# Ledger of designs, part 3: VHH binders against Profilin-1 (pfn-1)

Target 1, 132 residues: Profilin-1 (pfn-1), of Caenorhabditis elegans (q9xw16)
Amino acid sequence: MSGWNAYIDTMTAAAPSIKRCAIVGAADGSVWARTEADNVFKASEEELKTFVALFNDVTQVPAKGADIEGVHYVVPRTEESLIFGKKENTGFFAVKTKSAVLIAVYEGPNEVAAQVRKAVESMQTYLNNAGY

## First folded at step 9 (VHH)

Design ua47 (from u14 with Y110S)
Fold by OpenDDE, fold request of step 11:
Structure ua47 (fold): chain B 132 residues (1-132), chain A 124 residues (1-124)
Amino acid sequence: as target 1 above (132 residues)
Amino acid sequence: QVQLVESGGGMVQPGGSLRLSCAASGFTFSSYAMSWVRRAPGKGPEWVSTISGSGGSTSYADSVKGRFTISRDNAKNTLYLQMNSLKPEDTALYYCATGGPTPPPLPGESFDPWGQGTQVTVSS
C-alpha cells in the first residue's frame, strides 16, 4: 500500500461511525487508498470520476444529489471544497484538496455527522497546509 | 501481504533508455492507482507518475513529461515505466507504490515504500 493508508486509518480512528473511506485523485477519481475487507469502499472508477467532477460546480449538487457506491444521497450542504450527502441513518462527507478527494461514508444518528466532518476536514487541512 | 518488487534499473548514458517493472501482489491490483516515485541521494521522495486502476488516466511530473511513459498490465499485476531520453538528474532509486502522488507524512509517519526499489544511474 502507501502512505495514504495512514490517512484512512486516521480518519476512521477519529470517527468510529465511519464505515467506509476512500482517498481518490481529484482529477480522475482514481483510487489511492480505501477501506478494505468487511468495509471495502465499492465505488467504481467511473462512478468516482463522475463524483469528483461534482466539485467543478458544487452549486448544482444539492438539486441533483450525489451517488456513491451505487447509492443516491440527498445533498443538504455543499461548500467550495465540501459535499455532504445524507440518506436515512447514513451519509457521507467528501472534501477536496488540490490533488485529492477524501470520502467518508458513515452510519449513525445525526449527531455523529459532526465528528465525521471534523475527521475529514482535519485531513483536508493537513494536506492543504502541506500544499497538497 | 502487500508486496511490490521493482526491477529493470541499471546504468545508462545520457539519452539512453530503461524500462522499469513493478510486480505487485497481495491486493486487488486493478482497483488501485499506481505510482512511480524516485529518491535521489540526499533528497526526499519525488513523485514521477501515476496511472489509474483501469489505465485510462495517467499523469506525470513536469520533469519527466514527454520522456517517461507509465503503463500497467492488470492481468499480470505489473506496473511499468518506460524511461527515454534519460538525463543525469534522473539518477535515483525508483519505487512503485499504490495510489497517487506521495502524501505528506503524518506525524509519527515516514515514507516507507514496500519494495526495495530499483537503482537508475544516468552517467556519461
Scores: ipSAE 0.900, ipTM 0.938, lowest interface PAE 0.4, mean pLDDT 94
Fold by OpenDDE, look of step 10:
Structure ua47 (fold): chain B 132 residues (1-132), chain A 124 residues (1-124)
Amino acid sequence: as target 1 above (132 residues)
Amino acid sequence: QVQLVESGGGMVQPGGSLRLSCAASGFTFSSYAMSWVRRAPGKGPEWVSTISGSGGSTSYADSVKGRFTISRDNAKNTLYLQMNSLKPEDTALYYCATGGPTPPPLPGESFDPWGQGTQVTVSS
């Protein structure tokens, strides 16, 4: 479909607990690639626009949480280019590169979160090294 | 099956205009940003422009700002690129693609255009 789909496939392969995944423009939240079929990433453009804007001031995010696909997540903490949230046995990791935001929504016990984070951050590192 | 078919290319003199079209099928067109990318002879792919799924946001390479306009008709599953004030440097094979700027290749992969592209030649 697109070159960005390969990145989706790479992340989902690296972390089987990822249920849905998307790559969006850091500036506008536009969808570049996403999981499809039975695992369609369903966040709207408007929602994603709001989401990516959270990276403008991540320090405020823990106080208000974050919404993805109409689901509200508690955000325990943030880093400069990392926002992650939890809701029951689900969660998400979102990392920002120069040009993109990578979002992975996962399901499972807390132990799976480390693998999901690693998958997303690995991709972040790769893109950053490439100037993206 | 995703399919992207570019058209509208041709040969024009410097200062001329062209309007490219990209017919998309096989996916939910309006859900994705779309981009134009071009490849000149002997050069790597160059990102030209991107438009969000709704069309509410657009971006352009510095080399084409003020001259090119990206747009889309989601009802027709069609992407457009209006090219004005064309320069010889704009000569290239133009492709449309889903998503934003062209991603870097992953290990073991190379650039692979999604369609046949449409040739734009600007020459006196």
Scores: ipSAE 0.886, ipTM 0.933, lowest interface PAE 0.4, mean pLDDT 94
Fold by ESMFold2, fold request of step 11:
Structure ua47 (fold): chain B 132 residues (1-132), chain A 124 residues (1-124)
Amino acid sequence: as target 1 above (132 residues)
Amino acid sequence: QVQLVESGGGMVQPGGSLRLSCAASGFTFSSYAMSWVRRAPGKGPEWVSTISGSGGSTSYADSVKGRFTISRDNAKNTLYLQMNSLKPEDTALYYCATGGPTPPPLPGESFDPWGQGTQVTVSS
């Protein structure tokens, strides 16, 4: 009953262009919370394990791209605790904290990307300040 | 919607063992990591252990490593905590929860949405 669902709800409310969202363990990609129902976040445990491992060396990610939900994204650049990707009219932002990776998949033109980034970074900052 | 029901607690002497169960319903159990959390009298929640959705990855608080084992049976929608070598400081009300280690509360989340829990008392 208690868990990470409130973080999912906060991010999706802050950035309505987010279509799917998940919070996963930074060590193993295990799903702690995700959007469900008509907007289910559809990544396998093994895909998420590979995805969170990208944060072990973000400098290698632009050359490789990133896969989420079976979709390959171009990653133009990275920051130490942030990876974002683009594919056509969709994209994602993912941020890492000590314990978790927060992933938001959105649809829309590049103009909405700032809202999505702000939503995930707000939760990242909150978790960082709490030691997570 | 989501329902988690803890059981298996009891009173046991130091050094003893107990196995806790958590029956889950109302969601796709195998898709989510699950945790055990405990609350000693007069204290806030303390994370104990987490297991991935498949069961392939586990983690433990330092205070229970080597003594407690988390496991799950996805066919039965049930989470378990095997507690061995119990100590008086393990005395607490134990709860299960979806997700990883207990997150910090967000603003407006001061309510305690935990279930009934199952009491573990370690006393001689």
Scores: ipSAE 0.541, ipTM 0.793, lowest interface PAE 1.8, mean pLDDT 89
Fold by ESMFold2, fold request of step 11:
Structure ua47 (fold): chain B 132 residues (1-132), chain A 124 residues (1-124)
Amino acid sequence: as target 1 above (132 residues)
Amino acid sequence: QVQLVESGGGMVQPGGSLRLSCAASGFTFSSYAMSWVRRAPGKGPEWVSTISGSGGSTSYADSVKGRFTISRDNAKNTLYLQMNSLKPEDTALYYCATGGPTPPPLPGESFDPWGQGTQVTVSS
């Protein structure tokens, strides 16, 4: 498929609570890789374009929340290159690099959130070190 | 599973034009961004251009801006690269790939995702 698939596989293996995952272009939200088969990441290009644009000013995101896969999340926390969203027993972490945004949607209680964040940030760090 | 087959290469004079095609199968073509990448003799891969799944967003390496146009026909599962004003420096084996620019390899990853490619030779 693509070399980006290996990043998807690495994140889902590192944090089994991740149910769906995608890597998209930071400029336009275009899908570079995603979970497929039984766990297809289902977001439209238009939704993803709006989503990645949230990183243009992360300070505005907690007030309005975020939409992914047609689901609205409350955003209790953002950092310069990270957005954390929550809805009931699910949530997401999204991180931005120079070229890409990595999105992991997980299920489970709050104690698994740190594991998901670590998995996504590890790939973010690897990409940052490589200039991506 | 996934298969990408490049075609349309050939020999042209400087200033000439060629149109490359990439036939895709084994995946939902319209859901993925697609890229063209080229490898000149004795050199590593160089990203050329990327197009979004819908075709609504495109990007180009500085070396080809204004001369190359990436496009896709999602009904035919085919990616295209129109190359105009060709230069000797464009001589390379051209490949298509799913996704954006080629990612850095992860440790232990050794699979080569590239197809057979199509040769473009620009000489006088």
Scores: ipSAE 0.543, ipTM 0.791, lowest interface PAE 1.8, mean pLDDT 89
Fold by ESMFold2, fold request of step 11:
Formats: C-alpha cells, sequence, structure tokens
Structure ua47 (fold): chain B 132 residues (1-132), chain A 124 residues (1-124)
C-alpha cells in the first residue's frame, strides 16, 4: 500500500549486505517505510528524531558518533547529505533528501560498503531529481 | 498482506462536515506514518495530510489547513480525517496510504498502490 516500499526493495536488491533499512521523514524521523519480518528495522521515533537532526550540522557528527537501533557507531567523516558509521563488522549509510532520510544498516567487510553507499545514493539522486 | 480500507465519504452541502476512516491490517500500524491523498476528476493525486506513527506530529497541505484534522487510534488500527467547512473543490476520491507524502513512482512500476478510496462530493 506504500510506494515507499518499492524504494526499500530497490535498495535491498542492489546491495544484499543490507540487513535492515528505513525511509523516514527528514523533519521528524517518522517512519515512512522499513524492512519488516525477520529484518525489522527497530529504531524508536525518539531515536530517529535525534538521528535526522544530525543532518542540521554534519560537521559535528564525527566527534559524537551516531546511534541507530540502540547501537553506537563511529562516524569517521561526513558529507553534506551523507552520514555513515562503523561498528565492528557492521555499519550504516544514511542520505538526506529535501523530505526524507534513507537509512541502510549492513554487515560485511569493507568491500561491501561501496555497494551499500551506491544503493542509497541512487535513490537519493532519483528523489532529488524529482524535487523531493 | 497490507490492506487499507477507506470509508465515511458521502454527499454534503458546502460548509458541511464529514469524517473519513481508514481501517488498516497486515502490518504494524503504530510503527508507520500515515497519509491521506485525494484525486479530483481530471486531476492527479494531491497529498492532503500526514500523521506520524505515534500521532505526535502532523502536517497538512495549505489548501486544507484549519479545516481538516488528521488523527489515528493505534489500538483500533484506524486512521481518521475530520473534514470541516467543506468546499466544492474538496470533491474527490480520498485514499489513505502508509508513509509520508506519496513518492515519485519508480520506473517500471505497474501497480496502482491505491485502494478503492471513499468518495466525497460537495455540492448544493
Amino acid sequence: as target 1 above (132 residues)
Amino acid sequence: QVQLVESGGGMVQPGGSLRLSCAASGFTFSSYAMSWVRRAPGKGPEWVSTISGSGGSTSYADSVKGRFTISRDNAKNTLYLQMNSLKPEDTALYYCATGGPTPPPLPGESFDPWGQGTQVTVSS
């Protein structure tokens, strides 16, 4: 019933190392779509509100790290509309558009990180080109 | 399987009120933002309103601000739209959907993501 689920499916198909992902409102972190069933993306609304607010000043994020699903990640560096984090053999990529933040949590060695980044940035580009 | 069933539409005179309902099943309703979208004859879909999963955050299209109120009852898996001070331009087929404002369709999509909707007609 959600056109946003097609975006979730496209990202997970493009990068199988993605274990969980979500699309949330950029203003309030409200969940628009997420992986479900065995791979439920389980961040609270409060956590997501705090997370999307990191995009208000990405330069401060490497000093603090970021929390998703109750897990703390080291953020080595950021870009204007991209935050990514690492913890052990897991990580995340998050990208911001005008209206939304797309979040993908993955597992695997460094060679899969590029696939995950490309998957989320492809959807970011599509949304940006649509003015969204 | 996700199902959304709209109801509560009808014919009403200008200035009147209607309350729409959307019964949800097949997913964790309280975890998702929900939206109302409408389609007038000869026009494409127009986003009306969005409410967060908890109900703590709402937003409205400018054309309905102050007249429409979105709400939800998570214990009953039901989304509502209270429509007051109805105008002829509010005449449309109204749909509910999961998520925020409707995204641009991805290339190759052949599904209509909308249910049957509920018709609201405002006329004298």
Scores: ipSAE 0.548, ipTM 0.796, lowest interface PAE 1.8, mean pLDDT 89
Fold by OpenDDE, fold request of step 11:
Structure ua47 (fold): chain B 132 residues (1-132), chain A 124 residues (1-124)
Amino acid sequence: as target 1 above (132 residues)
Amino acid sequence: QVQLVESGGGMVQPGGSLRLSCAASGFTFSSYAMSWVRRAPGKGPEWVSTISGSGGSTSYADSVKGRFTISRDNAKNTLYLQMNSLKPEDTALYYCATGGPTPPPLPGESFDPWGQGTQVTVSS
């Protein structure tokens, strides 16, 4: 397929609590790579287009929340290039680079969140250093 | 297994046109953005164009804007690149790939996963 699948594999290997993840275009939400098979990432193109647009003004996101794969998440806070949400024992981390948004959906207690965040931010840093 | 097979390349004079095709199989084609990438002799890979899964969004490298048009037929699992007003500097091996621009390789990923590509040669 493409080299982006290696990034998917790296994130899922780094954080076993990640159930699904995707890499999408920052400009249009188009899917570049995603988990497949039993863990297929299910968000539609339209939903992802709306999601990536949240990064245009992250300060408003906590008031609105965020939707991924038809699930509404509470967003406690945001950073300039980071949006994360929670719902019961699930959550997501989304990080933005120059060209891409990396999304990881996880399941587990709050303690696993740190590992998931580290996994996606590691890829973010790698891509940023490469100018992507 | 995922397969991408490029075709439609050839030799053409400057100002000429070509239409490339990429036949995709082994994955849900319409779910992914698709891109064209080219590699000229002695040069690294250059991103050319990307189209979203639905075809509703397209983007182009500055070097090909106004001359190239990317499109897709999801019913046929086929990606296209219409190349008009071709220039000698467009000479390259053209590949199709899933996703957007070509990502940087990760450590331990030294192989090139691209297919055979299709050769485009623009010369007088």
Scores: ipSAE 0.900, ipTM 0.939, lowest interface PAE 0.4, mean pLDDT 94

Design ua6 (from u46 with L102Q Y110D)
Fold by ESMFold2, fold request of step 11:
Structure ua6 (fold): chain B 132 residues (1-132), chain A 123 residues (1-123)
Amino acid sequence: as target 1 above (132 residues)
Amino acid sequence: QVQLVESGGGMVQPGGSLRLSCAASGFTFSSYAMSWVRRAPGKGPEWVSTISGSGGSTSYADSVKGRFTISRDNAKNTLYLQMNSLKPEDTALYYCATGGPQPPPLPGEDNYWGQGTQVTVSS
């Protein structure tokens, strides 16, 4: 019942193609909030610890890809605080703030990816402005 | 459906100890980081400590570091805060919450807080 659940709800409402979503601690990948019920975000703590560490050097991520929920994604591009992953007709966007990483897993063609990116970046900006 | 129930508070003299408990139900407890947050008289919420879902990672506010220990028993769905060397400034209503340090509220959203458990440290 954290206030982080409101962030999950806002992202999923802003981009309906988001199927699963999580907010995790940037230092250790610990789960602060996630989608639940029929859309449970299913990543282990060990996997998430490895995932958030990718932000330590995003320039090396395209060569090795990323794993989320036991699924391996190719990473066509990264930015300083953003990782975009692709597998077939699915993908993810992950953005980093000072204390958190926001992860959204979506389904659909590339046309919907911009909406998903905007949804996560809006929350990233809000958190950054508040020092989180 | 999610329930968090705090207990273990009380009155204690400076230098004393208390152990707080938080009973959790209605969600997969072991999957979530958990935090303790306190609210002193006349102050807003202050983050105290966070523990990862597995219990393998912990963090503390500077004001409690070395005196408080967060722990969890995932088999019992229970979060704990061992408070040692208590000071009058630790007097507050203590709450548990899922997740890391509380985020800024989004417009039109409020955090849900349980009743909490009162800790009073006085002469």
Scores: ipSAE 0.551, ipTM 0.807, lowest interface PAE 1.9, mean pLDDT 89
Fold by ESMFold2, fold request of step 11:
Structure ua6 (fold): chain B 132 residues (1-132), chain A 123 residues (1-123)
Amino acid sequence: as target 1 above (132 residues)
Amino acid sequence: QVQLVESGGGMVQPGGSLRLSCAASGFTFSSYAMSWVRRAPGKGPEWVSTISGSGGSTSYADSVKGRFTISRDNAKNTLYLQMNSLKPEDTALYYCATGGPQPPPLPGEDNYWGQGTQVTVSS
């Protein structure tokens, strides 16, 4: 078993509004861990490769939006290591570390978005502090 | 229940070759990147190589690049490591794992390691 599954579990426990979650390689979008069963994170390798490449120039992402799991999101906000996407009552936060991109897809009003962001950023910080 | 079973280790002379196998069950093998990790005597785990779910992308630690080849057969749910030009410093217990390079454990968490397969390179 992957130690990355513990990161998935920690994020989903910290923010119950997260419906699906994945950790993918920053270089190629390959899936290292994801939610499974009733909440399968179902993006293709090609889609994830395109998605992680957005971090190569986050300044262009708000104009283009982002696609995950075949769903197009408007991107109202980016930071150098963070992309926030919205569509109706759903959204995502994605954060990049040296080795990985952590992706959480959530459902709910803007109040729950802060919990989701905090959950993914906590894991990002933990990984950054360890050089990952 | 996720199971990963390593095999193919043994004793070999420097310059020799071995092919390791990892039989996977209990999950959708083709959806996940897979890695080889090794533990040498007196050392913690060292990442060796990773391959994407489809097999289209691979990466290697500098210490094995050019000598080791990771591959997978998704029809057989099996991961492989072809090890050529083996050196004494490759002596280790080799494990397979799902995902990329293993992360730092979270507080109160430990990574589970199976039995592994022993590779011994000695004159």
Scores: ipSAE 0.560, ipTM 0.804, lowest interface PAE 1.7, mean pLDDT 89
Fold by OpenDDE, look of step 10:
Structure ua6 (fold): chain B 132 residues (1-132), chain A 123 residues (1-123)
Amino acid sequence: as target 1 above (132 residues)
Amino acid sequence: QVQLVESGGGMVQPGGSLRLSCAASGFTFSSYAMSWVRRAPGKGPEWVSTISGSGGSTSYADSVKGRFTISRDNAKNTLYLQMNSLKPEDTALYYCATGGPQPPPLPGEDNYWGQGTQVTVSS
């Protein structure tokens, strides 16, 4: 398919608690790569357009939360290039690079969140250094 | 299995036109953005254009804006690139790929592209 699939595989390998993962265009929310088979990332293009637009003003996101795959998540806080949310025993981390947004949806206790965050932020750093 | 097959290339004079096609199979075509990338002799890969899954959003490299048009037919699982006002600088092997601009390979990974379709612009 493309080289972006390798990045999906790398993130999911680094954090086994990641259930679904996607790389999308930061400008339009278009799907560049995603987990497939039994763990298909199911967010629609329109939903992702809305989601990536949250990065235009992250300060507003905690007040209203974020929606991914039709699921509403509480967003405790945000950073300039990081949005993360929680819902029961699930959550997500989304990080923005120069050209892309990396989204990882995970399941498990709070202890697994740190590993998921590390996985996506590591990839964020790598891609940014590469100009993406 | 995933398969991308490019076609439509050829030799044309400057100012001419070509229409490339990419036949996709083995994945949910409409769910993915698609891109065209080209490699000229002695140069690295250059991103050309990207189109979203629905076709509602498109983007182009500055070098081809106003001359190239990317489109897709999701019913036919086919990606297109209409190339007008071709220049010698457009001479390259053209590939299609899923996603946006193609990323660098990860350590230990190789980029797997199709055979590509050759476009040659020469007087």
Scores: ipSAE 0.822, ipTM 0.907, lowest interface PAE 0.5, mean pLDDT 94
Fold by ESMFold2, look of step 10:
Parts: C-alpha cells; sequence; structure tokens
Structure ua6 (fold): chain B 132 residues (1-132), chain A 123 residues (1-123)
C-alpha cells in the first residue's frame, strides 16, 4: 500500500476537528489518498482539477472563492502555497507541495483553525524538505 | 482491508514484452490514482508510472517513457502495465500502489510493500 495514507492519518490525529482530508496530485487533482468509511472525502476529479489550478495564481482566489465537495467557501486571503476558506462553522486548509496538494476540511469554531493549519503545514514542510 | 495483488512477471530476453496486472479490492478503485513502483536489486523504490482514477491522466518516469504504458479497467478493479522493449535495467520487483509517486516515509516508519511480481530481463 502507498505511504500517502500515513500522511492522512497523521493529519487527522494531530487535529481532531478535521472531518475529511485528501491528498491529490498538484498537476491534475487526482486522488492519491483520502479519508474513507463514515468520513469519505467526496470531491470529483473535475472539481479537484479546478481546485488545484487555483494555486497557479493565488492572488485571484479571494475574489471568487473556492469549491470543495460541492460547497462554496469564502477565501479571505491566500499565500503562495496556502489557500484556506470558511463557510459558517466549517472551513478548509489546503497546502501545495511540488507534487501534491494536501486538503483538510474541518468543523468547529474558528479557535480550532490553528490546529488544522499546523497539521497540514507540518506535512507540507516534511515533503518540501524531501523535495516533494 | 485494502488489497493489491500483482501478477504477470517472468523471465524474458532483452527486447521482449510483459504485461503486469494488479488486482485491487477493499476500496473504491475508480476513485484513486494508481502507480507502479519497482525495486531493483540493491536499490530503493523507483517510481515508474501513475494513472488518475478516471484514467484520463498518465505520467511516466523518463527511464520508461515510450516503452511502458499504464492503463486500468475500472469495471474489473484492475491496473495494468504494458512493458515493451524490455532492457536488463528493467529487472526488478514491481509493485502497484494507490496514489501518485511514493512519498518519503514519515519519521519512525518504513513502508510495507506486498509480494510484488518479479520481472527478470536476461539472455
Amino acid sequence: as target 1 above (132 residues)
Amino acid sequence: QVQLVESGGGMVQPGGSLRLSCAASGFTFSSYAMSWVRRAPGKGPEWVSTISGSGGSTSYADSVKGRFTISRDNAKNTLYLQMNSLKPEDTALYYCATGGPQPPPLPGEDNYWGQGTQVTVSS
């Protein structure tokens, strides 16, 4: 089995507010790993291809927002390798590496957002240090 | 829960062909990108090829471009690797895996690889 599932497990363990999580190819949005069972990450390849393309120019994203799993999120601001969004009591953090995008969808008050960001950025840093 | 079983390896002469198969079960096969990875004697794992869940996107390592073709049959939950113009350098255990190119192991972990299927290219 691919070792990408260990990254999913590490992120969800580090931030219990994460409800769904995926790792997708940065070039095409193809699903490499995701949460399964009762918390299946349900986004189509078409939606994910559009989503990962947002990283081609993150400065355009706050004006249009982002869609994941058919849910539209407001994106208040971005960084060159980070997009995050909010809708009511839910949100997401997505980080890009050379080859992948890591996506975590969480539920709960804004106070938990720092945990979620830290969880995805820890894996981003590990992959960056390895050239991925 | 997830099971991947490789088959189709064997011994062939240089210039020969083989088709590898990977039977998948325990997950929604069509939802996942799939990869072939190989381990030559005395070497670490080398990514060979990846195909998207739908089959609409493929990619290959430079060492196999033009000789190998990855494909999938989502109705049969099966991944394939057509290997043409085989060279002695292609001798390896071949494994299939979910996802794209193999990530680095997380600290304190080693990846488990199944049995794989042996490809031996020699006279």
Scores: ipSAE 0.553, ipTM 0.805, lowest interface PAE 1.8, mean pLDDT 89
Fold by OpenDDE, fold request of step 11:
Structure ua6 (fold): chain B 132 residues (1-132), chain A 123 residues (1-123)
Amino acid sequence: as target 1 above (132 residues)
Amino acid sequence: QVQLVESGGGMVQPGGSLRLSCAASGFTFSSYAMSWVRRAPGKGPEWVSTISGSGGSTSYADSVKGRFTISRDNAKNTLYLQMNSLKPEDTALYYCATGGPQPPPLPGEDNYWGQGTQVTVSS
């Protein structure tokens, strides 16, 4: 496997609690790669366009929350290139690279969140170092 | 399995035009952004253009802006690249790929897109 799909596989395998993930264009929210089949990432292009725009001003996101795959998440806090949300025993981590946004949706207790974050941020660092 | 088959390449004189096509199968075509990339002799891959799944958003490398137009027909699962005002430096093997600008290969992997279609611009 080559291209962005290989990155999806790597991200998915990095933590067992990760259920779905996607790589999208930072500028327009277009889907570059995503999990498929039984764990298909279902966010629409319009929804993702709105989502990636949140990175233009992350300070406002905690007050509004974030929507992914038709699910509304509470966003406790944000960082310059990191948005994460929670809903019951589910959540997401989204990180922005130079040209992309990496999204991982996970299921599990709060203890699994650290591993998911590490997986996404590791890939973020790798891509940033490569100029992507 | 994902299949991408490029066509439409050829030899043209500077200032000429070509229209490339990419026939896609094995995945939900309309759900993904698509890109054109090219590899010139002795050089690494160069991103050319990207179009979103719906076709509502496009982007271009500076080197081709104003000359190339990316488009798609989701009903036909086909990606297009209209190339006008071609220059010798556009000479390359052209590939289509899923997603935006193509990432580096991960360790143990290589970036393989397919056979590509050859574009040669020469007097």
Scores: ipSAE 0.904, ipTM 0.943, lowest interface PAE 0.4, mean pLDDT 95
Fold by OpenDDE, fold request of step 11:
Structure ua6 (fold): chain B 132 residues (1-132), chain A 123 residues (1-123)
Amino acid sequence: as target 1 above (132 residues)
Amino acid sequence: QVQLVESGGGMVQPGGSLRLSCAASGFTFSSYAMSWVRRAPGKGPEWVSTISGSGGSTSYADSVKGRFTISRDNAKNTLYLQMNSLKPEDTALYYCATGGPQPPPLPGEDNYWGQGTQVTVSS
């Protein structure tokens, strides 16, 4: 495993509660890497294009929520480069780097969310430091 | 197993043209953005161009804008790079890769690229 797929593997290894994960282009939502096989990340290119555009004005996202893989999530709050959502026993974390958006969808009790956030933010920091 | 096989390289004079191809297999080609990268002698990898899965979005390095065109045929699982107005500084081994601009290799890892196709521009 190499390239962007190695980054997917790193994030999923860091947070076992991540069910699906993707790295997409920040500009267009194109998929660069994603979980496959039994855990295929299934968001369409059109949906991802809409999703990454949310980062253009994160302040409006809590009012309307966010959609990933056809699922609507409530977004309690946002940060400049962080959008996260919840739906029942599931949720997602999405962080933006210079050139990419990292998306992790997780399942489990609320306690697992912290580990997922840490995994994606750690990768965010790594990529930002590398200029990506 | 993911496999990428580049072809179409060669030797041309400045101002000439080449069309590179990348045959992809082992994954759902249309689901992924694809990129061209190149490595010139004595230099590190340089991102050249990216195209989205559907082909609806493209991007280029400043050094090749207006001269190179990236495209894809998802029915054939093939990525293309039309290179016009070639310059000596375009001389490099060209690779295709999944995703956008390629990230740095993680410790203990290496970016998986095919054998590459050699492009040489010289008088």
Scores: ipSAE 0.902, ipTM 0.942, lowest interface PAE 0.4, mean pLDDT 95

